# VHH binders against Global nitrogen regulator NrpRI (nrpRI), part 5

Target 1, 323 residues: Global nitrogen regulator NrpRI (nrpRI), of Methanosarcina mazei (q8pxy1)
Amino acid sequence: MMDPQIERKLIEIMRVIHESDKPIGARAIADELNNRGYDIGERAVRYHLRILDERGFTRKHGYAGRTLTDLGENEMNDALIGDRFGFVISRIEEMAFRTTYNPETDKGDVVVNISYFDKDDFETVIELISYTAHAGYMISPRVRIFEEDSLEMSLPPGKIGIATVCSVTFDGLLLKAGIPVEPAYGGILQIENKKPARFLDLISYSGTSIDPIKIFMNRTPTSVLEVLEKGEGKILANMRQINSSAYEMTGKILKKAEKVGLAGCITLGEIDEYLLGAPVETGKFGAAVVGGINGICALEETGIEIETNPISTMLDYQTMKEI
Key: E = the ipSAE of ESMFold2; O = the ipSAE of OpenDDE; V2 = 0.75 times the mean of E and O plus 0.25 times the DockQ between their complexes.

## First folded at step 1 (VHH)

Design h05 (framework vhh_h_nbbcii10_fgla; at its last look DockQ between E and O 0.01; V2 from the best seeds 0.00; counts 0 for: pae E 21.0 > 2, placed apart)
Fold by OpenDDE, look of step 2:
Structure h05 (fold): chain B 323 residues (1-323), chain A 125 residues (1-125)
Amino acid sequence: as target 1 above (323 residues)
Amino acid sequence: QVQLVESGGGLVQPGGSLRLSCAASGRTFSPYSSYALGWFRQAPGQGLEAVAAISYSGGSTYYADSVKGRFTISRDNSKNTLYLQMNSLRAEDTAVYYCAASYRWLGPSTEYDYWGQGTLVTVSS
């Protein structure tokens, strides 16, 4: 078995290739991986592609790049299912560690999701994202738009990218304050009368190889639009567990975050008590946070085609603009 | 690609004032995209020095210690123009001044993606 790190990179490369509607070259793959938070150069990608070729997972189309073979697709799917146990948590931990934003100084990097959509949908996207964010169902009303000619990331032709703040940012803020945060659950949260009511379904981060949020996006449609319109419906949310010793400090940090627009925390639970129907370990309390991609979910509910890479990369929060 | 063109340089006496302008063209920055703009200078025989920088909103600025209180950086997004007001000029301010643009604001740690050709400022009696 090759170095686990190499294997992870191979899987991510395959994912990028899979997501491409055409053969994709090493440079483009590298760019996409970097957009997803992987620090990898074109040369390294080429090296990995050779490995994939040798394994029969990819097919080379000359200078056009690579596609996945059936074998590659199967391997990717299997790997995504099997290796993701802990991978999601590791990714969260990594991104939390990389978080450098300080609400007091208003400087530093936050974790973002990256989504891509057709440029013709731009006005609708901006309007609905703004509406969703200001309604309190996103982490922050600040976003960053990437145009086709952006040097920061490679976009498919005719597409626009949007970065939204990821909930992992809270993990990062707390971690930087010396507070360990445990990813507990991702789930579907019922909203009633514009208030959180209860989790309808939960997936433990420790029990899945796939981001629970992604699982729910595929399995259970959200009704963010209904929440926005009627104050009732289903949204994506996460739950963290935190040691009871950090209860007061956590609250303080969250309040500071809210002042700078990071207001995605729904509520803190009481020590040793269930939070919105989710279990909490003894000696801990829960923190419920809205899914950062609820705005994107709302867009999907309208029928807009949008591709999302959750927990994609880091951005300077100061470069993100409120919409 | 973003093109940056500096103007406003020239000869000035010590204690005098100049206003530099940097016109951005080629790429229009989306109102929802943020970019940082900055001024750099290179004196004869010296390396490139960061002079001032400004965030996309103008809410954050950076100044080198050597120019604090004397220089003011500003921007007009409607005109896609960056400015550097230089007051109380000194002989040591003599340099080629460059305008630069970046997609990120990191203060003095900002890496800039686009550069102008520069404009010469000479401070001499």
Scores: ipSAE 0.000, ipTM 0.200, lowest interface PAE 15.3, mean pLDDT 86
Fold by ESMFold2-Fast, scan of step 1:
Structure h05 (fold): chain B 323 residues (1-323), chain A 125 residues (1-125)
Amino acid sequence: as target 1 above (323 residues)
Amino acid sequence: QVQLVESGGGLVQPGGSLRLSCAASGRTFSPYSSYALGWFRQAPGQGLEAVAAISYSGGSTYYADSVKGRFTISRDNSKNTLYLQMNSLRAEDTAVYYCAASYRWLGPSTEYDYWGQGTLVTVSS
């Protein structure tokens, strides 16, 4: 029926209406969407609002504007859930395929997470991310910083962006060597005496419509600061499953990656055996990897306002600087 | 934090057998079963050579080509002990044997951080 680009705009318009505490008009909606990076005018918004009216998703309040109906609230949530489910799995596969980094040459593109925060917090952000990375709880100590005037990234006024290496980089490294990787679980890993002990919580990638790491970061408390200070507490970690035939080659590749600063692999499991309490499918072994944003979790634990882009992107690893 | 102590070394005739043991002790917040374990050796005038490695539960084992079919690595997690059964010993097996432990298992690519003091094995007539 409808163009997928139009359906996406309808969802974004519903989101703006949902976030308003009062009826909102077409011009205010257009202004807010432009602030969020959409190129849309008032006339186009008015056209889309009529479609939403016809579908029963919005209620018109004369000159005051629109609100979402109960049906509209449900549709917005369901559509966003469905999009995130397909997007998370497909995005991991896409980013792994686009990974070109070669540990033998120390060249190529890695997968990154993007976070942004108030520029007044810059020194604290860099200090905690550096500390977390050098303690071994991030994928790499290399980051890339984006200023307000950056040509690579459009930032709100007063914000700074930071790219950190995403654990999907390992999926890409292994794929380029002919080893398919199944992302099995995102989770919360207990650290005791600076060593991994057990997963406390697990969310299956196949069973969720939301990125498991994003769920844990915002809803389940980590204690990365406690781990850094005392060697005990909770971090983000992921568990991957790999076919038993690739066991020896996987170990070799992960060791090579560690020698060039990609050190996020915690441990490999045994073939057909649980890893740190996480189940493993028969004919496979597990690989436990730190979450790529544990330093961001530490910042959130201090009360710093930081927003992480849930959509990963690619960066040339050579453009990232060690901190 | 784990302390490793080897035992069972000594003089043996060519073609003979020896069993080495490695006892783990010391206060640790990680159980013995959390360590990947290995045997290494150093012959006079030579560098350190990997002999055998064993995973956390003992489900996976790896051996150097020089000892395959002659040596068997095993572990008893209830006794915090690692073993190396050495059969059909040759003069070339003469070395100081070390046990080693790592919190990380990367199969045959595992790197070890905790080491015993070593035990001498001499194969001579």
Scores: ipSAE 0.243, ipTM 0.684, lowest interface PAE 5.1, mean pLDDT 83
Fold by ESMFold2, look of step 2:
Structure h05 (fold): chain B 323 residues (1-323), chain A 125 residues (1-125)
Amino acid sequence: as target 1 above (323 residues)
Amino acid sequence: QVQLVESGGGLVQPGGSLRLSCAASGRTFSPYSSYALGWFRQAPGQGLEAVAAISYSGGSTYYADSVKGRFTISRDNSKNTLYLQMNSLRAEDTAVYYCAASYRWLGPSTEYDYWGQGTLVTVSS
């Protein structure tokens, strides 16, 4: 039966061969893999090259070494695509693991998005983010402002940075209680009469190397201002899946978070049901959460130039203040 | 914090109808929170019995066999109100009726997090 560690080494060897301008030998491959942090010697590389040869993925050029065959190129490209599709999910999982915030003590780190804008727009940015957050369309009304002289963050001249709480903070709270959370979709959610109605558009996190929220922001498909004014329109939201065994505990944790102003859970679905039109696997339930950047979306709707790094970093929640 | 207040109980003759209401306040009907809502009842000397339950969307409902076809549960999320329409009432429907809220769809009564004070329904000739 095949050792999974052998398969990993085969992929990394193919990457080194693919990146070489010319045929490459086992010694050079071993040296490069050691530079990349793999503990592997020349003899082990030759062992793995024999496997690649037997599979038809490599072609030997005498003493000069090996190149990838057409089959090898295709197999390596499939492996690289797989790594790229896992990038956003891996980032979400990393940031969830790093979340230490405890709603009962109001201490610890939360996940934040960071946005940048011109100093001249400061009053408008603060007013609109405050309005959006207090209306319940962001994760928290707490923000952190970074100015040009900040030692914590390098800013371009003339720019101000603002940190807003990211929805992955909820994933972290659940994970710390032993509840695995499966990121599923970023989407556009229709609001009707101040209530969530249905997802109008969805992008799977597993089907993209780019955060779906960033994709939607580039297209300016929201009407957050209309939601704020009339109770009708479109907002950003995320959907995730959780095993049905955690249904009760998830609810209790979200209630604790709500008490401290982390009220970004739009709705918690029923077991084995679609949630607001989004698919949910059998044996699971969905949780829809507002996008932490809906205030930024509202600003973009006014035409303000603002740039956002979603799922950017960790920040101590105690350093964030309500606006 | 969620508060639930029942109303609409009273005395009614067999075969009559009654509509119970449960007003919810707090974050129960927040656009970012949802709860399953249900009605329970307790007759004198008996334990709690689940009567009916409804999901946030209204897409999933449950009725006890003893009330199917006679009672209808509904909710109006815009008014934060749960209803129980009770038709063709029988003496056996006499009980104190409670509304309750939970993240669980149809869990045992011990799993409902929020409870009202109850409203008495008496069915007597």
Scores: ipSAE 0.000, ipTM 0.099, lowest interface PAE 21.0, mean pLDDT 78
ESMFold2 (binder alone), look of step 2: mean pLDDT 83; pTM 0.850

Design h06 (framework vhh_h_nbbcii10_fgla)
Fold by ESMFold2-Fast, scan of step 1:
Structure h06 (fold): chain B 323 residues (1-323), chain A 126 residues (1-126)
Amino acid sequence: as target 1 above (323 residues)
Amino acid sequence: QVQLVESGGGLVQPGGSLRLSCAASGFTFDYKSSYALGWFRQAPGQGLEAVAAISGSGGTTYYADSVKGRFTISRDNSKNTLYLQMNSLRAEDTAVYYCAARGFYTRYGEHDFGYWGQGTLVTVSS
C-alpha cells in the first residue's frame, strides 16, 4: 500500500480520466484537478500517471494522452462503491423484484451477469462455459452473445459480451411466489467426489458494503477446472436463508425451475441447522446456490482476461440460447 | 450529468419530411462511452414503440417495420448528436419522439440502459 494521500490522488486522477471519455493529457488532468480544489501541477500529474501505468490502470496513446484500462475502470468503480453502504443488498432486492420469469410458462425476465473478453478468445469462452454449465456449476446453459457491433450492448473496441444467468434469479422466483429470501453469505464452496462438502470461506452480505463475490475474486482463487476434471476443488456459491414456514413450497419451486433448465440450487438445509458449515438463524433453513459466474472463473484460471459485471441487468430468458 | 435533448419536432403535412436531432452531454459518442443510441415514440394512450437504433460502433442499424424505408438513423460523433431523418410522413407517425441511450454497462449498473430525453412532439396533419 502506498502513502494514503498518494492513493487518494491516484483515484482522483483515474476519475478525471474516466470522466473525459477520450484520451486526456497531464496538463488537462492537472487543470481539472485544480478546478476540484487540488493544488497540483502537470509534473506531479505525470508522476502519478507513471504509477498508474505501472499498475496497469492506464494506457498511453502517444501525444493524445491516457485512458483507463479495464483494470483501471474496475479500481475506479470499486472506489465509488466504497461510498455506498448497503448498495449490494439494495441491488439484489431491486433485481429480485424485477425478475418476471415463470417456470410454468417458461416466459419472462431473468437476472444476468455480463462478461466481456477479447473476441479472439470467443471459441474457448463458449466451449468452457458450456462445459461448466452442463457439469452443473452454473445456473443455466443458456447465454446471450453480444457482438462488438451489437445494438443490445455497447462494448469496448475488440470485445465480445456474454450474458449468463445470475443466482439472484432464484431470489426473484421465490419472491414472486410470496417467499421472502435473505441473501446471507457469498462464499467459496469445497466440492469433493462431485458433491458439496463445506464452505471454506464466507462473507456476510449484511456485514459488508462490498459485493462478497468481488472480495473473493480479489483474494481467494477458485479451482473450477479441477472440479470439472476431478470432481474436487473450489467453486463460488451463495447461501440464502428462508423462513421455515416456506420449506415445502421452496423445494417445489426449485424443482420446477430445474425442469426448465435453472438448476443452480446445490442443496437445501434442514430447519434450524447449519448448511455446509454455514450458520443459519433459528426459524430458518439455508439454501446453497452455485455462483452464476463459475464458468467465468474457469476461464480466468486458464489465463483468459475477462471482465465481469455481476447482477448486471434483466434479460428475457427466451432470448438466451443453450450452448 | 448525462443529458439528452431532442429538437426538430413540429407540425408537418402528410408526405412531408422532418429531421429530429438529439444532442448529448455528459458523455462522448465516439470513444470510451460510445453508446448504442435509439429513437422511440409514444402516441397518445399507446405504449412506447422502438423506431430506430444505431450501434455504438455505428455499423449496425435497426428500423421498425412501420418506418423501414422511410426513416434513416445516423450519428455525428464530432457533434455528439444523433439524428432521425423522417421522410414520407403519415398521420400514424404522430407521437412524442424520445432519444435514448444504452450505456456501457458497468458491473454495478453505473452506466445502465435507460438514459432518456424529455421528448419532442411530431404532429402529422393535413
Scores: ipSAE 0.000, ipTM 0.373, lowest interface PAE 11.1, mean pLDDT 80

Design h07 (framework vhh_h_nbbcii10_fgla)
Fold by ESMFold2-Fast, scan of step 1:
Structure h07 (fold): chain B 323 residues (1-323), chain A 125 residues (1-125)
Amino acid sequence: as target 1 above (323 residues)
Amino acid sequence: QVQLVESGGGLVQPGGSLRLSCAASGFTSSYYSSYALGWFRQAPGQGLEAVAAISTSGGYTYYADSVKGRFTISRDNSKNTLYLQMNSLRAEDTAVYYCATRPLWSGSYKTFDYWGQGTLVTVSS
């Protein structure tokens, strides 16, 4: 019924109201969200506050602003409980566990992101995702399209859905081989001469109630189109930490995955060493992989309106087609 | 350098079939396979209408509602050739048909860099 991107903004607005402990107005809420890295104006905050008012989550105090109602406080506490228990990490663990894909057989389920867009944008979506994937900035060139009348997915009227492979698929591949993977950071990675140079910005997975990649999509600009045109610019990437004892086995598994089109691993770091400027814990090595939605970022850069739900569901990889 | 040449147009009776071809020259094979391809048409006194499009690999196709189920787009990257198989033709399909290409980085399906000169399809008795 309600766009997931709007729901996340509503939760963040309620967090700001909760933390103020006094009535707070739209301008102050917008300023605080911008200080936390969100790109949102007072007008957009006022729009979201009306939604919260209608749901009974906020109470108006004239010019002084809004406070949370008991219903809003309960909703906020539920969201904070999810955050305290590592909601995003728990989701990654769940989806990694549900991964059944075997690169030896090219069979089984992979983790996917789901994006929706206006059907009139179909040709541009396919073109740009294809270009980004074949340039090596997505996990796989295979996608799956969901039509308006699909029984497998409930789509808004006039929309088309597209599934792209999520980097959490690598967590699942490694888990099934007995290798635990720790998600560390989502980030913005600088590309120079078509090669990774350094992370420019990092957000820890343990510190957010929203996927770090989703935060970057909404506030920190990428320049995927620039990377495709010139071999320099900014893309989404993730950094993982893996125990040093699994170093050789990890390399072998990732190489097998690459042979069947799962080729999003940018580089493996040295044991006990920083990777592309990102810190790595003692006794571990880093693994940097491209964000599974860089092609979606390229589309957003052209002005196409596209909603993305990262780490969304499982799909049989054999039902996904090369673009 | 790049040139597109359409062929296969002509006079056909309602309910008939035609196959249009678009031969591209001036591309290397790898360059051609990096371009999205489409067919467009312009009926007398009307604006340009998108008919069908095909992705770089041929894995995904788009069709206008007016031709879906009747027309089939395909490509042969080894021959640098685009095809449009037109079945169950109607008087309303009468138009000049153009093939067009654009580099993937163009960013818009509405901006095509290379166009053919067109081939006339007339559907009447």
Scores: ipSAE 0.000, ipTM 0.282, lowest interface PAE 13.1, mean pLDDT 79

Design h08 (framework vhh_h_nbbcii10_fgla)
Fold by ESMFold2-Fast, scan of step 1:
Structure h08 (fold): chain B 323 residues (1-323), chain A 125 residues (1-125)
Amino acid sequence: as target 1 above (323 residues)
Amino acid sequence: QVQLVESGGGLVQPGGSLRLSCAASGFTFSWGSSYALGWFRQAPGQGLEAVAAISSRGGSTYYADSVKGRFTISRDNSKNTLYLQMNSLRAEDTAVYYCAAYTSRGYLPHQYDYWGQGTLVTVSS
């Protein structure tokens, strides 16, 4: 097995070749990698290209350079899938660690999602996010608004940015108390009579830790507006698994968070029991929390164009304003 | 293809001045492009350090404490070029200087998406 650092460089080189619409040489690959923040020279790239050649992942085209073979394309696709899963879990861990918010004092940093939209939509955006949050389908009714030309966030001309609290904040609160949290599933949650009923679709972060036959995976559109109006429909929600030994402490922390407006945990499961149809590992309990962007989903349902960067950064919760 | 190309580096005496330029291609410093731009540097045996950043309109700027009052960042959207005016240079300013562009995904200096290849600045008598 190769050194992990070498494997990482091979994957990045293959990514550059994959993105090229024509054969690409070692110098051009090195230049592109340096443009992406990697410190690598042409000689090092040439060395790594030889490894890719020997593995059958690249094909030589004389003076024009290299392209990926079919085998290389498959390896690249597998690597991109692995990077996606690793990135999501690693990002959650990073942001949970950076969380300093203390519900007892109502002070410290929370994890936020950043969205931006046309300034002409500002009133509709604020109204619908406020409505969704106060109905209990967002983590918090506090937001922070960013104007064009902000140093903290650079926006396209004519756009306004908004920060909303991310559900990863709960992972950080629990981590601060010594409680590790495992992200288990993202999914679509059915609401009936204003209450969570069951997960309709689940996307597993682990993939292999739960019996696959018990998981039904499908992509179903949200209907947040229907939930707000009629108390029935589909929202985004995440399910977490926590060790049974932390059951009492988890409940206490979540209740304290709710008192200061961090009320996105809509269902706490029992030890060793399925939660809303989602499987839970023996020795653990589930916690279902609303997706931090349900208000954004509602805006998209109205036809408003809005771009979102989830699990984006940290903000001091005291600087966020209730809407 | 998005590219940033630095120029203007070289050897300069302590107390001297130097102006770095960063020319962008594959995008413009206007509607629909990267909106925040910055300069970073890496001194021999050191990690990457943020030096200065400038917002989309040029109305907001950031400077590292080590360069405040000595360096000035500016942009010229008509020339698609970012500048760093370096005055009162010191031996500790010796480094490879990198131009970087922040897209909508990079809200902190270390999260910049596009980087130039770097230009060497040596401050020596």
Scores: ipSAE 0.000, ipTM 0.159, lowest interface PAE 15.3, mean pLDDT 77

Design h09 (framework vhh_h_nbbcii10_fgla)
Fold by ESMFold2-Fast, scan of step 1:
Structure h09 (fold): chain B 323 residues (1-323), chain A 124 residues (1-124)
Amino acid sequence: as target 1 above (323 residues)
Amino acid sequence: QVQLVESGGGLVQPGGSLRLSCAASGSTFSSRYTYALGWFRQAPGQGLEAVAAISGSGWSTYYADSVKGRFTISRDNSKNTLYLQMNSLRAEDTAVYYCAAELKYGTYPSLDYWGQGTLVTVSS
């Protein structure tokens, strides 16, 4: 029936439409696909959108563009289930490459998570994220707020968006310095007397398309509020592995980042040694980093409804405000 | 709200077969909005490994390389149940098996609900 290359393009167009959260036009779709390495123009996207319309996978919203139908969502789901397993690593690699932030100059783009919540919860959200960040359980106290009429971010009606710094920013900082970083595990980290004690559970990044941190949110309860109040409890954290030859340079870069408010690297392990109970491969050392969404976990613990898109986009760190 | 309950685990000889079932309560599986249903396992001393996943329609599947050709994932939306048929079992398949479901589609698949787990022991 159809050329396999055309079918692949249709699936990628549907992915872009799904990810937009609002109606999206052919020009914007083409621009996004080109940013993802596809050589495609608006006219070709319009042609493919007509095929998707004919198949019942897209719904047209006049000037505003297209959204996916239920059939389109289901077809994309079917086509992508295999491709999505393993994609969390690919996304981490992509965002690390796009990171331009330089702790020497305090300039450039960082990786952010985007969260959405009801406007009525604004004061509580800002207060709790601020407390969590200043306590050292987020990557940075800098955030960026998006109102529902923002030109930079599409928001659901009645919602406010907040960007928080993602831990993948550290992967990007180190990559820019020529240091490859291997994401090893997402996990639940026990805090005792306000210090990291040990990982209670670990999920490997290999063998899953799902961010291990999101898996832990549903499987093992966090107790970020308890950590803030008592100095003991459970937080989200990641464990990374780095080649032993980069040990000194890694320490220097992370120390400089901390001075400009990019904290959250809890500790560096010794070469060839376990870190906080997590195994480390021979010839490497571990780096434990707090999860960038611990403040969001604290909000969920209070019963506030929040939706989070992790490893969402890049933002200029200088445009983010300390709270 | 969804609660997932696994069953069918137990002791089996190497080369044997087991079928795991995962029953949902509190909500019915839907081919429209349930993005992913899957099986994960955790062996003693190891992290959580994705074993198999199935799409909302049931037409697309994923399998870890360690189980390809031996395990088959399937779903029956009318019975609100997810299955994992496990054939040619090996000692290395010994683990606690968890089922998980995503009810909301995001930019990345995210599993919102988990079962309590069922132990599978492969030994003589």
Scores: ipSAE 0.012, ipTM 0.389, lowest interface PAE 8.1, mean pLDDT 80

Design h10 (framework vhh_h_nbbcii10_fgla)
Fold by ESMFold2-Fast, scan of step 1:
Structure h10 (fold): chain B 323 residues (1-323), chain A 127 residues (1-127)
Amino acid sequence: as target 1 above (323 residues)
Amino acid sequence: QVQLVESGGGLVQPGGSLRLSCAASGFTFSTYRSYALGWFRQAPGQGLEAVAAISYSGGITYYADSVKGRFTISRDNSKNTLYLQMNSLRAEDTAVYYCAVGSPYFRGWSSSEYDYWGQGTLVTVSS
């Protein structure tokens, strides 16, 4: 559309109107926008409402205010959907850019997931995460624990936090070497004879308003405990696409990372070929990594209540301890 | 030094029940490091088979499909003792039963993850 600042204000005004169960006036809209951090007065809101009226997005109800028309409802929904669907990819790009870890020096920041749980579950949490990591189904056996009184993380009373390494760390390593990485899919990966066999289910990063990994966690379609017991079952994994010209360099970088403790059971596909049943764009190859939170999925399978924020923040890898 | 002593074995009729105990000395069940604790069995002329395993906290248990629903593994950290409650016993449950303790980290259910073993206790289920 036009000026990005004006467009954002118009969309937010439409959102406020949509959230109202009855016609809403300019003063009430201004008060709500100020509550959301916008510095805007009633007169400015009235001016923007006139623009929305002229575009056919709002309907006047005399002194009672405005409601959205069908056109306005559709315009607001289209704008919100487009912006929301971009959020996960933008977050991945941000965290990859912020990654400073250098495998040659063993120094710098890695991307982490943050999970939190009742402190009474602490022993079981550490035990199962350790087991899953040492079996090879997490990125790293290093974690960082945040206690209730930690100044680094605000926790609800009675909760403990744990940071686990996120697979986006690999995207950051590759970016720092000049290799752009395109997130493709989060999915459920079938393990057979302790090795990746094929993806059973896939969600595109570009086709969702929530992280695909979080969607799968909420549905609990994994059987990480079965994989640990029998070498067969379902775990979380994700796939990314990389330009074919970077094939050799990508392999070298990931092998160096593995030698210094960042593994994730990485599988590289062939150029222009499907990887583990997942489609790959022409001119690219796939790279699949087991999800950094499979140990958390195992805990959910036991019935432990645990909340996880994937791709949460950056931590200095040297502050994370092997368990 | 780590020592494991099994007790509670013996002769039992099909459909009967038996409780095995494993008393541990030289280490404690209350350490922060997870030990793989479990029961294995070996029938006459056959290889070692995993039966059940239990996590440090007792919150996670594993059972072989052949015993699931019939056997219950438990631990008493205050008594430093591991238990196996065996119900609805069958002739094919006849074996020498071993308790085992593994790596300081929980590493799964296979016998290769266990470093310390008891001497075994014989369980005979008569027809």
Scores: ipSAE 0.000, ipTM 0.243, lowest interface PAE 12.9, mean pLDDT 80

